# Ledger of designs, part 35: VHH binders against Jacalin-related lectin 10 (JAL10)

Target 1, 292 residues: Jacalin-related lectin 10 (JAL10), of Arabidopsis thaliana (Mouse-ear cress) (q8gwi7)
Amino acid sequence: QKLDAIGGKGGKQWDDGADHDNVAKVYIRGGLEGIQYIKFDYVKDGKTIDASIHGVSGSGFTQTFEIDYQNSEYIVSVDGYYDKSGTMQALEFKTNLKTSEVIGYPKGTTKFSLGGVNGKMVIGFHGSAGKVLNSIGAYLTTAPPTKSQLVGGLTGGEPWDDGSNYDGVKKISVTYISTLIRSINVDYEKDGQVVTRYHGMKNGDTEEFVIDYPNEYLISVEGTYNILPDDNVLVIRSLIFKTSKGRISPTYGFVSGTKFVLESQGNAIVGFYGRDGGAFDAIGVYFSPIPS
Key: E = the ipSAE of ESMFold2; O = the ipSAE of OpenDDE; V2 = 0.75 times the mean of E and O plus 0.25 times the DockQ between their complexes.

## First folded at step 21 (VHH)

Design e14 (from b14 with Y102W; framework vhh_8pnl_2; at its last look DockQ between E and O 0.81; V2 from the best seeds 0.71)
Fold by OpenDDE, look of step 21:
Formats: sequence, C-alpha cells, structure tokens
Structure e14 (fold): chain B 292 residues (1-292), chain A 120 residues (1-120)
Amino acid sequence: as target 1 above (292 residues)
Amino acid sequence: QGQLVESGGGLVQPGGSLRLSCADAGFTFDKYAMAWYRQAPGKERELVAFIYRGGSTEYADFVKGRFTISRDNAKSTLYLQMNSLKPEDTAMYYCARGEKDWYGYTMDVWGQGTRVTVSA
C-alpha cells in the first residue's frame, strides 16, 4: 500500500520503494531552514541496507532514530510539520513500541500524520527533496505477528510451534485430568479453511471453547503453572481464554501455582506454541493486530 | 477393584466443622492418589482437595485453608477435615482414587458420596 506524500510540492521526487521487510534506522539532518535531508536504513532478508540521502547535507544537526526490528519493532506512523513554503520542518516517528522525539523545529508549521493504519507497518518511504526535504510518503504492509514469551516448564518435554500463519482461532479444545492440563487442540482459520493442530495427550476430560471468528477474536490466554508433585515437572495446571467480545471461558484444569496472562492490547492470538511432554508443559502465543 | 465408602456428612451450621472419611478396604494407599470432589446442586463436580501418591497436597481456591486432606495408610482411610464451613460448601462430597497416567493421575474409582449440608 502506497500512501501519498505529504508536505510541499517542491523538490525532486525520490522513492526508496517498498521492497523491504522493515526500517532499521532513520537519519534526519535538521536545520533552522528545515529538514536538510532524510535517510533510511532498511531491512531486507535479515540484513540492513542503506538508502541514499534525500536532500542535502548542510550545516545542521543529524539525529537518528533506531528501530529494533530484530525484536519485532516497526514504524507505524510518521508525524510531520511543514511550513508555508512547503519545507519540512520536523518529523516524529511512532513505532509499535515507542515514539521518537520531534526531530527538527516545529515552528509555525502545518502538522500532518502519515500512516497509523491498524495492522500495518511502514516498509519504505518516498517523497520529494531539494535543498531541503519537501514531502514524505510511505509504503505500508501487513505487520507481522509478534511472539509472546513462553510460560510454564521451559525445559521439559518437546517443543512444538504452530506458527503464526493463521487468520484467527475458531476453537480451542482443552483436555485435562485431575490437576493438570493434558493437551490443547486448536482450530485455526486460514484462508477460509479450518486447520486443526493437536498438542498433547488426548486422554482425559475434554471441553471446547468456540470463538466466533471473524466476528470475534481470541485475545487472551490466562492460567497457572506449577510443579507437579511426584513427577517434579513444571507444567500448565489451568487455562482460561478471553475473547474480543468480552467472553471468558470456564477455567480448565486446576488452578495451582503461578498465574500468567498472555495478552497484547489491540492484538488477537493467531497461533500457539509450547512444550509437551505427556503433560502440557508450556504455552506461548502469536499476536497479530485485530483488523479494523 | 475395591469400593470407596464415604462417611461423615451431615447437617452443620455455618462456621461449623465436619470430618469426612473415605474407607478403601484392602488397598494400599501409597500406590494411589486420592482426592475429594464435591458437586453442589446444579453445578458441575469440582475438585476440592488432592493428595498425591507421594503425599503432597493441593486444594481448590475456595478452600482457603479451611479444609485438610489426609490419609491413614494403616487404616486405608482418607479424610477431609472441614472447618469454618459455609452455606456454599453444601454439596455431595465424593472420594476418588486414581492411578498414575503418564504425568498426573486419572481418578478411576469413586465412592457413592456423602452429603454435606451447611445451613443456619
């Protein structure tokens, strides 16, 4: 998705393109006369690549804004200020994790916002520049899912990972016995089809929690984990699920030990990963922005 | 398989105490996990207290230190000491015995239950 450039109409057109996976670093040289140049380091195939400077290198100051792309940080939006002459005076970058300082001098300028689309990330920029930066636009793509921490027994059993390549969760079946969770079965939605993943042993009492995808999203996994006596293994003991509609599942299993909550504001759970060793050892999730 | 026989239930006032017993004649308790469950009218059966084969105990959140599960291996008897009883504790209480099933225990033997009624 290409967002039109915002700002003045002067300068020469530049376009870094959209063939990137992320933005790693922003360089801005500002001066009293406006933003002198902007430069981006992009990410492609896990490597950073340099783009050309857009503008001129004058006698101003250079500030940088780093994006921790390795930890799933990405630019969500850019706010800017340009004057009546169409010169960009200041920029502010917002990521999913933090906001930059206002870089430049936002004096007597028109404020604008570029981006801010739910579920999208910036992967490239375009605009115009001459002796100063005149305008800036952006290329957007779907923001990738983020991986939660793994909770529970982190070393026992065998790891499994359904990944994040699903559109949503439609149903969770929880199997439990006595004082522990034994397994989960997850029905995912993927491209209009149901994909089921099974993890753990199926012997025990099984209960289902149905989510009305796409009208409803799984947004939270809560529960407890504790050492299982006699076996001396740390396992998931109970689970509770919450949806975007405020529905809360029954408590599955037995509440015991340390409580955990896996949730991310504005995001839905689109995948599970964990560990299984006969008992359900550990659980983690993938978060993805809820579509607007 | 042996039969579990609960006893000790009855009517008690709020704040009162009861001691439930579960006799498992002829079985060696150290080979099994034991548990107390309860089922109130219109509610699902829920775990109250659990004693693992190794002797460790776990309790439901609602117990809050009021109940104690114990067993006498010599007598092949399981107990549930219930103190500070509340009306919401009114239920049929069941004793269960379980064998190890991979990790954890499957409760496969159940008593007929003993009724506990807490009422003013």
Scores: ipSAE 0.736, ipTM 0.902, lowest interface PAE 0.7, mean pLDDT 94
Fold by ESMFold2, look of step 21:
Parts: structure tokens; C-alpha cells; sequence
Structure e14 (fold): chain B 292 residues (1-292), chain A 120 residues (1-120)
């Protein structure tokens, strides 16, 4: 998706294109005359691609803003500030994890916001520049799934990981006894097909929580973990699921110990990972943006 | 149905106390985990308190420190001391016996229940 450039008239058009996986680094030289140039390092196939300088290079200090793309950071929006002469005077970059300093002098300017579309990330830029940066536009794409923290007993059992390559969750079956969770069974949808993954032990009471995918999304996994008396292991003791329609499952298992919430605003759960052995030791999830 | 017999239920006013007892008909009382469950009209049966074979105890959040589970192995008797009773505590109360599984306990013997009514 190409967002038209915003800012002042003037300068010559430039276009870094959209054939990138992410942005790695932003280089900006600014001063009292406005933003003098901008340059982006992009990521493609795990390698940094060094794009052209847009504007004029000269004496002075270049400010940089690094995107930790290896840890799932990406640009979500850019605030820009341009004046009546058509000069971009300041920029501020926002990622899913942090906000840059305001680079330049925004006083007395027109502010705009580029991007900020839920579930989208910036993978390229275009605009116009001459002696200064005049305007800036962006290319957006769907942000990749992100991995939650792992909660529960982090050393017991054996790790498992369903991955994040699913369209959504259609059903969760939870097997439990009065004092702990035994297992989960997850029915995913992938390309119109049901893919089932099972983790844990089958002995206990099994209940299902059906999600009306794609009209409804799984958005939250909550519960508790604690040492299980007599067995003396740290395990998941209870689970609760929530959906995009405000539906809340029963509490499975037994509420005991430390509460956890695995949830990310604007995202659905599209995968699970965790640890299991003699018990259901730990759980984590993958998030992906909910469509529109 | 079962070998376990509850007693001590009755009618009590809000804020009152009751002590439930459950006698194990067998001679192997101390080989089991024991628990109290309750079932209010129109609700599912729910765990109230659990005493593990090793002596550790756990309680449902809804008792809020008001109930105490204990047992006397010499007398083969399980107790539930219920203080600061509320109308929402009105239910049939069941004791249950649990046998060790791989992890945790499976409840396999249940008492007939004793009724607790908390009414103004």
C-alpha cells in the first residue's frame, strides 16, 4: 500500500521503492534551515540495503535512529512538520516499541502524520527533496506475527512450538483436573483447512472453547501458575480465553499463584508455544494483527 | 453414594459460623488427598478447599480467608471451618477423596453432601 507524499511543494521526486522487508536505520541532517537530507537503510533477505541520500550533504552532524528489526521492531508512523515555504522542518518516527526524538524545529509549522494504520508497518519511503526535504510518503505492508513472553515453569518439561504460520484459532480444548491443567488441543485454520496440535496429557476432564473464526478471533490467554503441592513443580494452574466479541471462557483448572495475561491490543492469537511433561508447565502465544 | 459421610450443615445467619465434618469409613484415611466441594442451585460443582496428602492446603478465591480445611488422621475425619458466612455460601457441601495420579490427584469417592443455608 502506497501513501502519497505529504509536505511542501518543491524539490525533485525520489522513491526508494517498496521491495524491502523492513527499515534498519534512518539518517537525518537537520538545522535551522530545515531537514537538509534523509537516508534510509533498508532490510532485504536479512541484509541491509544502503539507499541514496535525499537532499544535499554537507558539514554538520547527522542524527540517526536505529530500528531493532532483529527483535521485531518496525516503523508504524512518522510525524512530519513543514512550513509555508515547503520545507520539512522536523520529523518524529514511531515504532511498535519506541518513539524517536523530534528531529529538527517544529515551531510554527503544519503537522501531519504518515502511516499509523493498525497492523501495518513501513517498508519503504518516497518523497521530494532539493536543498531540503520537501515531502515524504511511505509504503506499508502487513506486520509479521510477534512472539509473546513465555509464562509458567520455564525449566520443567520439554519445549514445543506450533509456530505462527496459521490464519487463526478455531477451537481450544482444555484437559484439566481439579488442581491443574493437563493439556491443550488447538484447532487452527490454515488455507481453509483445520490443523490440530496437541500438547500435554490426556487424562482429565476435557472442555472445548469454540471460536467462530473468521467472524471472531482469539485475543487473550490469561491464567495462573504456581508450585503444585506434593509434586513441587512450577506449572500452569488455570487458563481463561477471551475473544474479539467479548466472549470469555470458563476458568479451566484452579486459580493459584501468579496471574498472567498474554494479550496485545489490535492483535489476534495465531499460534501457541510452551513446555509440557508430566504437567503443563508453560505457555506462550504468537500475535498477528486483526484484519481491518 | 460413597464411604464418606458429611455432617455439620444447617441454617445460619449471615456472619455466622459452621464446622463441617466428613468421616472416612476406611482405615486408610491418611493415604489420600481430601477436599471440600460445593454446589449451589443452578451452578456447577466447585472446589472450595483442598488438603494434599503431604499436608499442604489450597483454597478457592471466593472463600477469601474465611474457611479452613483440616483433618485428623487418627480419627479419620476431615473438617471445614466456615466463618463469616454469606448468603452466596448457600449450597450442598461435599467431601471427596483423591488418589494420586502422575501429577495431582483424581477425586474418586464422594460423600452424599450436607446442606448449608445462609439466610437473613
Amino acid sequence: as target 1 above (292 residues)
Amino acid sequence: QGQLVESGGGLVQPGGSLRLSCADAGFTFDKYAMAWYRQAPGKERELVAFIYRGGSTEYADFVKGRFTISRDNAKSTLYLQMNSLKPEDTAMYYCARGEKDWYGYTMDVWGQGTRVTVSA
Scores: ipSAE 0.625, ipTM 0.852, lowest interface PAE 1.2, mean pLDDT 89
ESMFold2 (binder alone), look of step 21: mean pLDDT 82; pTM 0.828

Design e15 (from b14 with T106V; framework vhh_8pnl_2; at its last fold request DockQ between E and O 0.77; V2 from the best seeds 0.76)
Fold by ESMFold2, fold request of step 22:
Structure e15 (fold): chain B 292 residues (1-292), chain A 120 residues (1-120)
Amino acid sequence: as target 1 above (292 residues)
Amino acid sequence: QGQLVESGGGLVQPGGSLRLSCADAGFTFDKYAMAWYRQAPGKERELVAFIYRGGSTEYADFVKGRFTISRDNAKSTLYLQMNSLKPEDTAMYYCARGEKDYYGYVMDVWGQGTRVTVSA
């Protein structure tokens, strides 16, 4: 998980370690002579941890870059720019949501990228520094699964949540009647074992969609939601599933109302959440990167 | 229990029209949802049009704008007006009665069907 530091050879080594859940904030002070210091605020158990300043204060400007870690933002990669004297001249941080400005003066330098591995995030940094930052390295870990939006009736029924602590989806069984979805039954794989979760009402016609996990992944849930006449509730009316091998399920239920698509490029679905009561009100998913 | 009886099927050229009827002497229709289904050879039965107890209607996408479901509760008769018929509308058409469930309706009484054939 430890990426070697890249940059110039000078300065003394420093190491913030890898015992963090995320990065909260980056502080960079730079000027025409290079990056004078860098500091990271880390996250551990929901609280921020101030790390040491690396380098020294000097003439220049100070910029910060905040990571919205509470809303699933994390650093994916860092671009660095160092010169022939071994001085880091500029840095640029990229998260899963945004890219910082280039901080410093990158012209006439050697560019490198640190990290940028799909499905990985930065949880710590190390490097070397003296009067300036000379080199920077990183610690990577697997990024956590991300949660889709919830679609359908957002206030009806009661919430349920299978979580995202599964390796993949092996089978979905859908129970429906002519005009609406009644329930889903999901077979997950966890540590080589099948874990089954059931959501909704049992009456109706049941059909199965089998996924050849781990050779095939569930990647998309699509369907429709609409007011159900007479009952006057907003519910899921139809569902269709798609896999990484291009397989498409039959359409379950009855196509009516607003179309939705829950998918994320490069990711598999590894968990479901939603709402149900007397109806199957709403559905959402958890995404996790497909192994490369 | 009563039995639903469909009528009005037949042979029609593409672009033509038919009116299907469904009657039952044993039930008061206004307490039920009613629907038309169809089944083409080698295919599963599919919902064509649904009329809810409260009067709302819904149609499958493949017939929307061409078919109209209606009911005459005083005569306990269900209708399907089929316009602009296409060869793919060729199927056995079934009338069904829906009894209220917790949510939605479960179809519990079916007719024996009437055949519609659309060909040049």
Scores: ipSAE 0.697, ipTM 0.886, lowest interface PAE 1.0, mean pLDDT 89
Fold by OpenDDE, fold request of step 22:
Structure e15 (fold): chain B 292 residues (1-292), chain A 120 residues (1-120)
Amino acid sequence: as target 1 above (292 residues)
Amino acid sequence: QGQLVESGGGLVQPGGSLRLSCADAGFTFDKYAMAWYRQAPGKERELVAFIYRGGSTEYADFVKGRFTISRDNAKSTLYLQMNSLKPEDTAMYYCARGEKDYYGYVMDVWGQGTRVTVSA
């Protein structure tokens, strides 16, 4: 996906293209008269590619923004300011993990935002430049799955991780006893095949929540966690699931303690991870963009 | 195996009170967790209140401080004091006994139930 360049109409067109896997580093030369040049290091096939500067190297200052692409960091959006002459004055980069400082002098009269599309990441830039940076655009692609926080008992039991290499969730079987969740069984779809993963103890009452993949996606996991009396362990006490069609599962288990919600706008849950032992201690998910 | 026998149900006006009892005819009452469940017509059975072996208690959200679960181990009896009753509390109320199973308890013995009707 190509996003149109934002900014002034001056300068010569430049285009780094979309044939990259990620952006590794941003270089900005700034000055009082505006951003003098912008440069990107891209990632392709696990290696960094050095691109040319767009603009002119003047007497300003150089500031860099590094993206930890090796740890699944990627740019999601760029905010900026440009003045009446169409000169970029300042830029701010947002990744899925952090936000850069405002680079330059935000004294422009027009503020803009580039990107910010749910489930997308920036893999290339284009724009115009002369003696200064005049405009900036971006190329987007589907973002890789994102790992949620782990909620519940973070130290009890043993860790497990199904990963994110599934196309969707087809069914969740929840087993519970009395006042706590005992286990979950997840049926994933991968390349037209069903893959089932089991986590926890199977003794208890079991209920199933079926999801009509690929017409329906799991989008939210809610629940509660609390100390289990007598055992004195922090565990998941209840679970609720929501789908892209607005269906809400029954409440499984017993609502007790701290509420949590694992949800990401525009994304589906495609994998689970957590901790379990004699009880279901903790739960987390992987988010992936819902196919358009 | 012990049998659970509920009593104390009946017809009461909104805002009224009832005290349910559950007698355990079995031995070793103090070895079990106990709970009250209820089932309204057309609805699934739901947990109302839970009392652990250690004496800790937990309540469903709809209880809102209106009910109190307690136990007398010497009498092998479970109680549910219900105050400020509402029409939506109308249901068959069941007591259950649970055995320890790793973490938590598995409810394995149930009473026959006692009917609670809240109506003006």
Scores: ipSAE 0.808, ipTM 0.946, lowest interface PAE 0.5, mean pLDDT 95
ESMFold2, look of step 21: ipSAE 0.668; ipTM 0.862
ESMFold2 (binder alone), look of step 21: mean pLDDT 83; pTM 0.842
OpenDDE, look of step 21: ipSAE 0.766; ipTM 0.917
ESMFold2, fold request of step 22: ipSAE 0.653, 0.671; ipTM 0.860, 0.863
ESMFold2 (binder alone), fold request of step 22: mean pLDDT 83, 83, 83; pTM 0.841, 0.840, 0.842
OpenDDE, fold request of step 22: ipSAE 0.805, 0.807; ipTM 0.943, 0.944

Design e16 (from b14 with F27G; framework vhh_8pnl_2; at its last look DockQ between E and O 0.83; V2 from the best seeds 0.71)
Fold by OpenDDE, look of step 21:
Structure e16 (fold): chain B 292 residues (1-292), chain A 120 residues (1-120)
Amino acid sequence: as target 1 above (292 residues)
Amino acid sequence: QGQLVESGGGLVQPGGSLRLSCADAGGTFDKYAMAWYRQAPGKERELVAFIYRGGSTEYADFVKGRFTISRDNAKSTLYLQMNSLKPEDTAMYYCARGEKDYYGYTMDVWGQGTRVTVSA
């Protein structure tokens, strides 16, 4: 998605393109006469790519804003000020995790916001520049899934990870016995096909929770974990699932120990990871923005 | 396989007490985890209390400290002391014996049940 450039008129058009995975670093040289230049380091295939400066290097000062792309940080929006002459005076970058300082001098007469679309991230910029930065636009893409914390027994059993490369969850089958969860089977939707992943032992009672994807999304996993006596291992004891339509699953397993909730406002669960070793030791999820 | 025989059920007023017993005639009582389940009319069977081989106990949320599960290995007997009984506790109560199944226990032997009725 291309967002039109915002700012003043003038300058020469520049376009870094949208063929990037993220933005790693922003360079801004500001001066009293406006932002002299802007430069971006982009991320592509896990590597940083240097882009050209847009503008000129004058007698101003350079500030940088780093995005921790390796930890799933990404630019969400850019706010700015430009004056009547069409000169960009100040910019402020917002990521999913933090907000930059206002870079430059916010003495412009017009304030704007670029981006801020739910579930989207900035992966490139375009605009115009001459002796100063005149305008700035952006390319957006779907924000990547984020990984939740792992809950439960963090050292027992063997780790597994379905990843986040799914469109949604269609069904969860929970197998449990008297006092603990044995396994989960997850039916994912991926490109119009169902992909099933199995984790844990299949011995026990099995119950299914169906989600009406794409009309309904899994949004929450709740439950409890506690040390299993005799075995002295920390395991998941119960699970409850909630959907975007407000449906709540039955309680699977046995409510015992510490309660946990895995949910993220505005996001759906699109993948699971965890640990199992005869019991279901630990559970985590991947969150992805719910499509509007 | 062993046979479990429950006893102690009956009619009791709200706030009253009952003590259920479950005798295991199998002779290997100490090798198993034990549990009490109940099933009310029109409802699914649910776990009430669990006692592990090591003696640890766990209770359903609705118990709220009212019930105590215990075992006497010498007598091969499981108990459920039920205090502060409520009408909602009316059910058939079953004892079950669980065999070790990897982590946890699978309940594989069940009693015939004893009926508990709580009514004014």
Scores: ipSAE 0.730, ipTM 0.900, lowest interface PAE 0.7, mean pLDDT 95
Fold by ESMFold2, look of step 21:
Structure e16 (fold): chain B 292 residues (1-292), chain A 120 residues (1-120)
Amino acid sequence: as target 1 above (292 residues)
Amino acid sequence: QGQLVESGGGLVQPGGSLRLSCADAGGTFDKYAMAWYRQAPGKERELVAFIYRGGSTEYADFVKGRFTISRDNAKSTLYLQMNSLKPEDTAMYYCARGEKDYYGYTMDVWGQGTRVTVSA
């Protein structure tokens, strides 16, 4: 998705394009006369790509802002400040992890925000520049899914991981007995097809929780974990699911011990991971932004 | 339903007490986990209290502090002492027992139930 450039009208068009995986570093020379230039280092296939300076290179101080792209940091938005002469006077970058300082002098300017679309990240920039930076626009793409913490018994059973490469969850089947969860069976959608993944034991009572994907999304997994008496293992004891339409499943299993909630505002659950063996030991999820 | 017979149900006023009993006329009582379940009209059967073979007890959140599960292995009898009864405790109460099933206990034998009504 290309966001049109915002700012003043002057300068010559530049366009770094959208064929990047992330932004690695921002170089900005600000001063009393405005932002003199901007430069971005991009990431493609694990390699840094040098882009052109946009504006005028000369004496002065260049500030930099590094994006820790190797640890899942990415730019979500840019605040800009331009004046009546069409000069970009200040910029501020926001990532999913931090906010830069305001670079430049925003007094007496018009403020705008570029990006900030839920679930999107910036992978490229374009704009206009001459002796100064005049305007800036962006290219957005879907941000990668985020992995929740793992909850439950973290040492028992064997790990499993469905991954996050699914479009959404269509159905969860839970098998349980009075005191614990035995298994889950997840029907995912991927490219119009149902992909089923099963984790745990089949003995018990099985109930289905159907989600009307893509009109409805799974957004929350809650429950409890505790030592199971006599067995002396730390396992998931109960589960409850919630959807984007406010639907809440029955509580499966037995509420006992430590409560957990796996939920992220604005996000849907698109994958599961966990641990199981003779019991259903632990659960975690992958979040992805709900489509606009 | 089989070797388990519940008794002690009845009509009680809010705030009152009842003691339910469940006699197991079968085998070796002490090798089983035992539990009380209830089913109110229009609701699913739900676990009230569980006593494990090793002696540990667990209670549903809605009854903790008011009910006490206990067992007398010599008499092959399970009990539920119910205090501070509320109208929402009105239900059929079922006794169940089960043997170890890999992890946890599968409740295989059920009583026919005893009715508890909490009303003025």
Scores: ipSAE 0.619, ipTM 0.848, lowest interface PAE 1.2, mean pLDDT 90
ESMFold2 (binder alone), look of step 21: mean pLDDT 82; pTM 0.825

